# VH-VL binders against q8ixk2r445to577: the designs that were tried, part 250

Target 1, 133 residues: q8ixk2r445to577
Amino acid sequence: FFGMLQNKGLTDYCFDYNPPDENQIVGHQVILYLCHGMGQNQFFEYTSQKEIRYNTHQPEGCIAVEAGMDTLIMHLCEETAPENQKFILQEDGSLFHEQSKKCVQAARKESSDSFVPLLRDCTNSDHQKWFFK
Short names: E, the ipSAE of ESMFold2; O, the ipSAE of OpenDDE; V2, 0.75 times the mean of E and O plus 0.25 times the DockQ between their complexes.

## First folded at step 10 (VH-VL)

Design f73 (framework fv_axatilimab; at its last look DockQ between E and O 0.70; V2 from the best seeds 0.76)
Fold by OpenDDE, look of step 10:
Structure f73 (fold): chain C 133 residues (1-133), chain A 120 residues (1-120), chain B 107 residues (1-107)
Amino acid sequence: as target 1 above (133 residues)
Amino acid sequence: EVTLKESGPALVKPTQTLTLTCTFSGFSLSTYGMGVGWIRQPPGKALEWLANIYWNDEKYYNPSLKNRLTISKDTSKNQVVLTMTNMDPVDTATYYCARLRYGDYYFDYWGQGTMVTVSS
Amino acid sequence: DIQMTQSPSSLSASVGDRVTITCRASQDISKYLAWYQQKPGKAPKLLIYDASELQSGVPSRFSGSGSGTDYTLTISSLQPEDFATYYCQQYYDWPYTFGGGTKVEIK
C-alpha cells in the first residue's frame, strides 16, 4: 500500500512529514495535515516489513516510536525493521504499533490548530482508522 | 477508583474572588497525559467549560472568562485550584471539576459539584 | 466559537420507547463529540465519546452516530433510569462547548 495515509474520523487529514532540512530527514515528528497530494510530504508506503516508509528521500525514512513516547518520529529505515518501527494496518483500518501495543489515533494538538497522530489505547474509534488513498 | 471533590465557599460577595479546590484520587497529574478541568452550570442552564490544566502545567481557559480565571495544580496534594476574580451574581452556578480522559478532551469522571451563590 | 444546537430541548417518552436526540455543530467537528447524561442534582456522566464509542459500563441501549455537523444519540429502549437531561460536547476546537441539553421526561 502506498500514497496518502488518510484518517477516517478526521475527515480530509493525512499523514504529513515536512522536515526543516531536506538533507536531514530524521528526528522530527509526523503530523496530520489536510490531504492535498502535492509534493512529497504526504506520500508514504506500508511495506511487507510492516514499516510506514517515507521513501521520497534517500536514505529512506521509517516512522518509529521512541521509548516512553506517544508521538511518531521519523527514523532511518534499516535492512531489518526494528521493533519500534513495526506497524500492523488491520483490515478494519486500525493502525497497530506492535511494540507498544497501542493504536495510532488522530488527535488535536492542544497548543495549535494542528492535528497529530498519537499512540493511544486501541478503540473502535474512526479517529483510529486509516486508509491509503 | 477515580474520584474528584470540589471544595470552597458556598457564598461569595460581588467583586470578590472565588477560590475553588478540586481534590482527586485514583490518578495523578504527574502522569503523562493527565488533565483536570473545571465546568460550571447555572441553575437550570447548560454546561460551560471554564479551564483545563495538564500534567505538564499547560493551561487553557475559556476566552470569554480568561482574564478572570487562574488555574493551578499541586501534584503532591492531588489538587487543582481555580480562582475567578470579580464575581457577579451571573456567576452563580454549580462548579464541577472533572478528569480529562488520558490524551483526550472529554471528561470521563466528574466531581459531585459545589454550588456557589454570588450575592450581597 | 463552535455552537452546539440540541434538538429537541425536551421530549416526553414512555418506557420501552426509542428515543433520538440530535446535536448540530456550527461547523464540521470531525466526530470529536461526546454525550453526557445528567440526572437532577447529580454531575454529568459520560456516555459516548468520539461520536460513537460507548464509554465503559454504559448500557448497550445507548448508541451514538453522525459525522460532519450532525450527530445523534439514540436510546433503543428507554428504561426508567434513563429519564434525565442529555448534553453533547465538542472537543474539536477551543473553547470546548456544550449543547443546550435535551430533557427526557416520562410521558
Scores: ipSAE 0.822, ipTM 0.937, lowest interface PAE 0.7, mean pLDDT 95
Fold by ESMFold2, look of step 10:
Structure f73 (fold): chain C 133 residues (1-133), chain A 120 residues (1-120), chain B 107 residues (1-107)
Amino acid sequence: as target 1 above (133 residues)
Amino acid sequence: EVTLKESGPALVKPTQTLTLTCTFSGFSLSTYGMGVGWIRQPPGKALEWLANIYWNDEKYYNPSLKNRLTISKDTSKNQVVLTMTNMDPVDTATYYCARLRYGDYYFDYWGQGTMVTVSS
Amino acid sequence: DIQMTQSPSSLSASVGDRVTITCRASQDISKYLAWYQQKPGKAPKLLIYDASELQSGVPSRFSGSGSGTDYTLTISSLQPEDFATYYCQQYYDWPYTFGGGTKVEIK
């Protein structure tokens, strides 16, 4: 799938990547922002290797979760996808992170105007359902 | 096996500072994503959220209390402390501490609560 | 602040009855809603989160539904231990706010 990755429960919010330094696309957190389709910050590719790729620049970025963490962070893509970069987008819309065995959930940053994707134990919550638009 | 228990004074005079301690077991604030919050309930009235503290020492407060609140933790003792300044009779309530996880701003385990009366 | 209005404020019911409690938010809260049970002299107990997800250890006779501003808690067959006050809580936006409660009493 390719396009904007949208949350079912938190309507009109999409994965968004807007690193503070355009020359350093690695190491920053993926956020959720109102879907707009303008520019390249909200365009992602779900690959046959189960990666969520951000293809705006070279080297390409792939979403990862570091061991013991629950935040989605941009790493460099590799020829063979590392385990921490593998996500299964299931038929019911759940987005499963293989290494941690957890699902991606939309949540507000505490006492903030910002929303972020976080890993949580898998449930049937609409906050854990995603689709490409 | 998760338990929380509040302790502190039952009676406080107006203008005094209230200090409440939450002692818990069955989880640790060294665990990524864990937090403890405080909620109060005046007699016969609705619950009111007061403050949250998380494993990474981030702290968040109900804006309506205008900096009367301070929350802190001692991870090695499994304790969280709430301080509330300038107490008034309207602050009479049962005070609860409860567990939450960052991102999930609801509380899955609660202490039994401690009743605090503010009176001359 | 998001205001949460519960109805009814109290109700009387018999063991075995189907009980429905409603909670209305002053704005869309996108299913960021929890339900709690509180018995006299006891702390609240979490029943449901994310509007419809049942907390571990809670009997399946409890269910939650709703979207937007309108949410319901249903007890399909009321049991003696279910006589209590029930509260909703939104966590869409801070401060996190609670409804005024619905007291379920023995008829």
Scores: ipSAE 0.740, ipTM 0.908, lowest interface PAE 1.3, mean pLDDT 92
ESMFold2 (binder alone), look of step 10: mean pLDDT 93; pTM 0.937

Design f74 (framework fv_axatilimab; at its last look DockQ between E and O 0.08; V2 from the best seeds 0.00; counts 0 for: pae E 14.5 > 2, placed apart)
Fold by OpenDDE, look of step 10:
Structure f74 (fold): chain C 133 residues (1-133), chain A 120 residues (1-120), chain B 107 residues (1-107)
Amino acid sequence: as target 1 above (133 residues)
Amino acid sequence: EVTLKESGPALVKPTQTLTLTCTFSGFSLSTYGMGVGWIRQPPGKALEWLANIYWNDDKYYNPSLKNRLTISKDTSKNQVVLTMTNMDPVDTATYYCARLYYGDYYFDYWGQGTMVTVSS
Amino acid sequence: DIQMTQSPSSLSASVGDRVTITCRASQDISKYLAWYQQKPGKAPKLLIYDASELQSGVPSRFSGSGSGTDYTLTISSLQPEDFATYYCQQYYDWPYTFGGGTKVEIK
């Protein structure tokens, strides 16, 4: 699966990654932004290694969850996907993080224009359902 | 078991400052993501959100009352304090503190509330 | 601010009745909507979050639905303990705002 990763509950919002430096793409947080399909910052790939890959840049980035955190941070992809980079996109649309055993939820930050994906206990909330578009 | 309890004066004179304390148990504001908010309800009226404070000391206020409100926490005492300046009879209400989680901005546990009357 | 309009403001019903309460937001709140129950002299109790997720411990006769601007709380079969005032709350944008409430009274 590849393309824009859109949330079901938070209508018209997609995964978005826009690093300050195009030559240094790791270490920043993945956010949610209105789906526009323009540029490279909303293009992701779900791989057979269970990675959510940001492959529009070289070296390729993979979304990871750091210890003790609930945010999604961009790391470099590895030949063998580390445990903190493994996600399961379920048939029902839930995005499950294997290591933390939590689900990715579209969460509000500080305003209606600021949303982020956060790890939360898994529910049937549409805010925890995602699909590629 | 999560519990919250509001404490403070039942009577405040106009123009005075109200100080309310929320003492809670069953959770800690040292825990990542934890937050406490204040909500008030005038007699027979609807609920009004006042302010939130989180584990990382982030604070949010109702813009209509922001200049009058200050929220703070003492993590070691499991307490959150709300101050409201220049009280007026219109501020007469039951004041609640409640727990919430950052990113999930609904209140899952509430205190019993404390009635505050503003009168000369 | 986002205005939340509840309807009706009050209703009378009997035990066993199906009760429906509506909450309309002044703009799309993308299911960031919670429902609370409040009994006289008591604090509000969370029933539903994210428009349709039942809070732990809440009876299954309570359900929430809706999207965009329109949301509904349904009690499939009203029980004696369900006579109370119900409030909706949006948490899509600051400041959080509540509906005006719906009082469910015994017929």
Scores: ipSAE 0.781, ipTM 0.927, lowest interface PAE 0.8, mean pLDDT 95
Fold by ESMFold2, look of step 10:
Structure f74 (fold): chain C 133 residues (1-133), chain A 120 residues (1-120), chain B 107 residues (1-107)
Amino acid sequence: as target 1 above (133 residues)
Amino acid sequence: EVTLKESGPALVKPTQTLTLTCTFSGFSLSTYGMGVGWIRQPPGKALEWLANIYWNDDKYYNPSLKNRLTISKDTSKNQVVLTMTNMDPVDTATYYCARLYYGDYYFDYWGQGTMVTVSS
Amino acid sequence: DIQMTQSPSSLSASVGDRVTITCRASQDISKYLAWYQQKPGKAPKLLIYDASELQSGVPSRFSGSGSGTDYTLTISSLQPEDFATYYCQQYYDWPYTFGGGTKVEIK
């Protein structure tokens, strides 16, 4: 799958990556932003290795979650996907992070009007359902 | 200060359509994540969730009542409107509007409620 | 739909007593649970969200706990203003559902 990764419950919001330094894509948090398709910030690929790749940029980025954290951050992709970069996108739209055993949910950032994808205990909420547009 | 207030008829005949307006202040539905919902409570009974509407015009309805409910908003007037068709005496209840945030599906501020009686 | 069962349906207590109210969900709701207080003729008031987080302005004698399917609301030292009906609400899955309520009365 390739395109804008949209949340079912938070309608018209998509994964977005906009690092402060366009030449240093590693280590910054993935956000949710109104889907617009302009520029390269909202295009991701879900690969056969179960990666969510930011591959409109070289070197390619892969979304990861570090142990003990719930935030989705950008790492460099590797030839064999590390366990912290593996997500299962199920037929019902749930996005499961294998290493943590948690699901990706659209959430409001604490003390902010911004939205981010975060790991939460898995539920049947539409806020944990995702699809490519 | 966040306030919400419900308005509409106190008495409705069976089969009529109920229209309720929630007017609120201290927040706006132009703010990302902001929403307003409707909850009812029959006399002496538990609360029942009816519908939510959010800043982005997303709408969610209780499945048991989905065919009877319509929710809409006017962001510039700070108003949310609920309509409920084909009223029956079992729908006699106090109707509340309340604020919630997207992702936080509990209601942090409630209106005083308006009692609606359905009888001939 | 997720069914919420509250117990007891009613209890009598004296000022100063420790009061515990329970709420059971028909499935794991992962702490997506709120507690409300409602006095006669008044709207509900949010006390606790996310099972254990105290809402701003709520006295610290109120606390919440639990996980999975079983949740509790505790009032550590009951005050005269605490005589009310208390409701739990799950927001794990649509539709959101409320417990049947627990009426706390003067013994």
Scores: ipSAE 0.000, ipTM 0.535, lowest interface PAE 14.5, mean pLDDT 87
ESMFold2 (binder alone), look of step 10: mean pLDDT 93; pTM 0.937

Design f75 (framework fv_axatilimab; at its last look DockQ between E and O 0.81; V2 from the best seeds 0.62)
Fold by OpenDDE, look of step 10:
Structure f75 (fold): chain C 133 residues (1-133), chain A 120 residues (1-120), chain B 107 residues (1-107)
Amino acid sequence: as target 1 above (133 residues)
Amino acid sequence: EVTLKESGPALVKPTQTLTLTCTFSGFSLSTYGMGVGWIRQPPGKALEWLANIYWNDDKYYNPSLKNRLTISKDTSKNQVVLTMTNMDPVDTATYYCARLRYGDYYFDYWGQGTMVTVSS
Amino acid sequence: DIQMTQSPSSLSASVGDRVTITCRASQDISKYLAWYQQKPGKAPKLLIYDASTLQSGVPSRFSGSGSGTDYTLTISSLQPEDFATYYCQQYYDWPYTFGGGTKVEIK
């Protein structure tokens, strides 16, 4: 699966990554932004390694969850996907993080114009449902 | 078990400052993502959100009351304090403190509320 | 501010009845909506969040639905303990705002 990763509950919002430095793509938080399909900021790939890959730059980035955190942070992809980079996109649309055993949820950050994906206990909320478009 | 309890004066004179304290247990504001908010309810009327404070000391206020409200926390005491200046009889209400999580802006646990009457 | 309009303001029903309460937002709130139950002299109790997710411990006879601006709380079979006032709350934008409430009374 590849393309824009869109949330079902938070209508018209997609995964978005826009690092300040295009030559240093790791270490920043993945956010949610209106789906626009422009540029490379909203293009992701779900791989057979269970990675959510940001492969528009070299070296390629993979979304990871750092210890004790509930935010999605960009790390470098590895030959063997580390446990903190493994996600399961389930048939019902839930995005499950294997290591934390939590689900990715669309959440408001500070205002109605600022949203982020956060790890939360898995529910049947549409805010935890995702699909590639 | 999560519990919250409001404390403060039951009677306040007009123009005076109201100070309410929320004492909670079962969670900590040192925990990432935790927050506490204040909501009030005039007798027989609907609920009105007042302010939130989070573990990282982020604060949010109702714009209609922002200039009158100050929210603070003492993590070591598991307390959140709300001050409201220039009280008026229209501010007579039951005041609640409640728990919420950052990113989950609904209130899952509430205190029993404390009635505050503003009268001369 | 986002205005939340509940309807009806009050209703009378009998035990076993299907009860439906509506909440309309002045703009799209993308399912960032919670439902609370409040009994006289008590604090509100969370029933539903994210429009349709049942809070832990809440009976399954309660359900929430809706999207965009229109949302509904449904009690499939009203029980004696369900007579109360219900409130919706949006948390899409600051400030958080509540509906005017719906009082469910015994017929």
Scores: ipSAE 0.454, ipTM 0.852, lowest interface PAE 1.3, mean pLDDT 93
Fold by ESMFold2, look of step 10:
Structure f75 (fold): chain C 133 residues (1-133), chain A 120 residues (1-120), chain B 107 residues (1-107)
Amino acid sequence: as target 1 above (133 residues)
Amino acid sequence: EVTLKESGPALVKPTQTLTLTCTFSGFSLSTYGMGVGWIRQPPGKALEWLANIYWNDDKYYNPSLKNRLTISKDTSKNQVVLTMTNMDPVDTATYYCARLRYGDYYFDYWGQGTMVTVSS
Amino acid sequence: DIQMTQSPSSLSASVGDRVTITCRASQDISKYLAWYQQKPGKAPKLLIYDASTLQSGVPSRFSGSGSGTDYTLTISSLQPEDFATYYCQQYYDWPYTFGGGTKVEIK
């Protein structure tokens, strides 16, 4: 799938990536922002290798979770997808991170107006359901 | 097996500083994402969130009380301490500590609470 | 601050009745809502989070629903141990705020 990856429970919020330095797309956190479809910050591709790619930039970025962490961070895509970059978008809308065995959940950063995707134990919460638009 | 218990004085005079200690077991604040919060309930009234502290020592306070509250932790003792300055009779309430996880700002395990009366 | 208006403030019901309690937020809280049960002299107990997700160990007669500003807690068949006061709590935005409570009395 290609498009805006939207949350079911936190309605009208989408994956968004806008690194502060256009020449360094690696190492910054993926956020959630109101879906708008303008520009290229909210367009992602879910690939047959189970990657979530930010492919509007070269070299392309792939979403990863570093060991022991729960935040989604941009890494460079690799020819063979590393395990920490593999996500299963399941038929029920859950977004499962294979290496950690956890699901992606929409959550607010405390004392902030920002929302972010975080890994949590999998539940049936609508905050753990995602779909492409 | 998760338990929390509040301790501190039952009676405080107006203008004094209240210090409450939450002692817990069955989890640790060394665990990524784990936190402890404080909530109070005046007799017969609604619950009011006071403050949260997390495993990484980040601290968050109810804005209406932020100049009166200090929260701290001692991870090795499984303790969290809340200090509230300038107590007033309107602060009479049962004070609870409770567990939460960063990002999930609801409380899954609560202590039994400690009643604090503020009276001259 | 997000105001949480809970209704009714109290109700009386018989064992076996279906009981519905409502909570209205002053703005859209996108299902960031929890329900708690509090028995007299005891601490609150979490029942439901994310509006409809049942906490582990909570009986299936409890359910939650709603979206936007309007949320409900339903007890499908009231039991004697369900006599309590019920509170909703939003965690969409700080400060986290609670409803005023609904006291459920067994007839």
Scores: ipSAE 0.657, ipTM 0.897, lowest interface PAE 1.8, mean pLDDT 92
ESMFold2 (binder alone), look of step 10: mean pLDDT 93; pTM 0.937

Design f76 (framework fv_axatilimab; at its last look DockQ between E and O 0.05; V2 from the best seeds 0.00; counts 0 for: pae O 3.8 > 2, placed apart)
Fold by ESMFold2, look of step 10:
Structure f76 (fold): chain C 133 residues (1-133), chain A 120 residues (1-120), chain B 107 residues (1-107)
Amino acid sequence: as target 1 above (133 residues)
Amino acid sequence: EVTLKESGPALVKPTQTLTLTCTFSGFSLSTYGMGVGWIRQPPGKALEWLANIYWNDDKYYNPSLKNRLTISKDTSKNQVVLTMTNMDPVDTATYYCARLRYGDYYFDYWGQGTMVTVSS
Amino acid sequence: DIQMTQSPSSLSASVGDRVTITCRASQDISNYLAWYQQKPGKAPKLLIYDASELQSGVPSRFSGSGSGTDYTLTISSLQPEDFATYYCQQYYDWPYTFGGGTKVEIK
């Protein structure tokens, strides 16, 4: 799948990646922003290796979760996807992180107007349902 | 099982500083994403959120009370402390501490509450 | 601050009745809403989060619905232990704010 990865419950919000230095894409957090489709910020690919790739940039970035963390961070993609970069997009729309056994949920940062995807215990909440458009 | 318990004075005079301690068990503030908050309820009135503190020592305060509130934790003792300055009779309320998770800003476990009366 | 308005402020109902309580937010809160039950002299108890998700251990007669600015708590068949005051809470934006409550009394 390729396109904008949208949240069902937080309507019109999409995965967005806007690193402060466009020449250094590694190590920054993925956010949620209003879906607009402009530039390279909101286009991701879900691969056969179960990666979520930011592949409109070279070298390509892959979303990862560091051990013990709940935030989605950009890493460089590898030939064989590391376990911390594997996500299962399930038929019901849930986005499951296999290594941690948690689901990706839309969440608001406290005292902020911004939203982020975070790992949480899996539920049936529409805030844990995702689709490409 | 998860439990929280508030402790502190039942009576405070106007202008004094209130210090409340939340002692909890069944979880730890060393756990990624865990937090504790304080909520108060004046007699016969609605609940009012006061402050949150999280495992990483991030702190958030109700802006209407920000200059009066300080929240801190002692992770090794499973305690969270709320300090509220310049108490006034309108601050008479039951004070609760409660658990939450970062990103999930609702409270899943509550203490029994402690009644604080502000009077001369 | 986001204002939460509950209606009715009180209601009387008989055991077995279907009870509906409404919560309105002053702006769209995108289903970031929780419902609590509070019995006299006791702490609030979480019933529902994310507008419609039932907390573990809460009887299935409780349900939540709604979207945008308008949300509803429903008790499908009122029981004697459901005599309480019910509060909604938004967590879309801080400060997190609560509704004024709905007191459910036995008719």
Scores: ipSAE 0.331, ipTM 0.804, lowest interface PAE 3.7, mean pLDDT 90
Fold by OpenDDE, look of step 10:
Structure f76 (fold): chain C 133 residues (1-133), chain A 120 residues (1-120), chain B 107 residues (1-107)
Amino acid sequence: as target 1 above (133 residues)
Amino acid sequence: EVTLKESGPALVKPTQTLTLTCTFSGFSLSTYGMGVGWIRQPPGKALEWLANIYWNDDKYYNPSLKNRLTISKDTSKNQVVLTMTNMDPVDTATYYCARLRYGDYYFDYWGQGTMVTVSS
Amino acid sequence: DIQMTQSPSSLSASVGDRVTITCRASQDISNYLAWYQQKPGKAPKLLIYDASELQSGVPSRFSGSGSGTDYTLTISSLQPEDFATYYCQQYYDWPYTFGGGTKVEIK
């Protein structure tokens, strides 16, 4: 699967990654933004290695969860996907992070009008449902 | 200035279909991120969400009533229409249309509401 | 569905009083909570969104707090115009649901 990764509950919001330096794409947080399909910052790929890849730049980035964190951070993809980069996109739309045993939820950033994907306990909320568009 | 106003019949007979129209100004459903919802309130009771419609024509319904509800929009007229089939006296309530805050899911502007009585 | 339980259902207070209204969700709603004020014969008015954000134009005596399943609306010093019914609403999951309301009456 590839394209915009859109949230079902948070209407018309998509994964968005816009690093401040195009030559240094790692180390920043993935956010949510209105789906616009323009540019490269909303194009992602779910791979057979259970990665969510940001492959519009070289080297390719893969979404990871760092130890003790609930945010999604861009790391470099590896030949063998590390455990903290493995996600399961289930048929019901839930996006499950294998290592943390949590689900990716669209959430409001504290003290902000912005939204971010965060790891939370898995629920049946549409805010935890995702689909590629 | 954002305004919404509900219109429709004040009296509906049981089993008939209720059609309510929300006419609004100060915003447009052609605007990315905009939405309008319907909420009802029986006399002396709490609020109940009915349905939402968004700029992209996405629609959401209360599951308890979804088989009876249809929501649509006419962007050119700044109108949202709600139809509810097979009305029953239990559906007697004040019906509100309200604006969803841009890109959000709470209602920041409400119409004055229209009372609908279902009676034979 | 997510059930929203407000308490108390009604209370009596005097002008100047500190008033607290609670809303409990049947599950964690992650601060996707709004508070509304409704006066008799009028439409609800948005007071608070995202659990603690004050809607523009709303007096600062209104505040919202809480997290997880438990949330509170506070009026620091009740004013005559604050006598009304207050409702909480979750928008964490469909269908949106409201609390049963809390009527704030004059003592």
Scores: ipSAE 0.023, ipTM 0.714, lowest interface PAE 3.8, mean pLDDT 92
ESMFold2 (binder alone), look of step 10: mean pLDDT 93; pTM 0.938

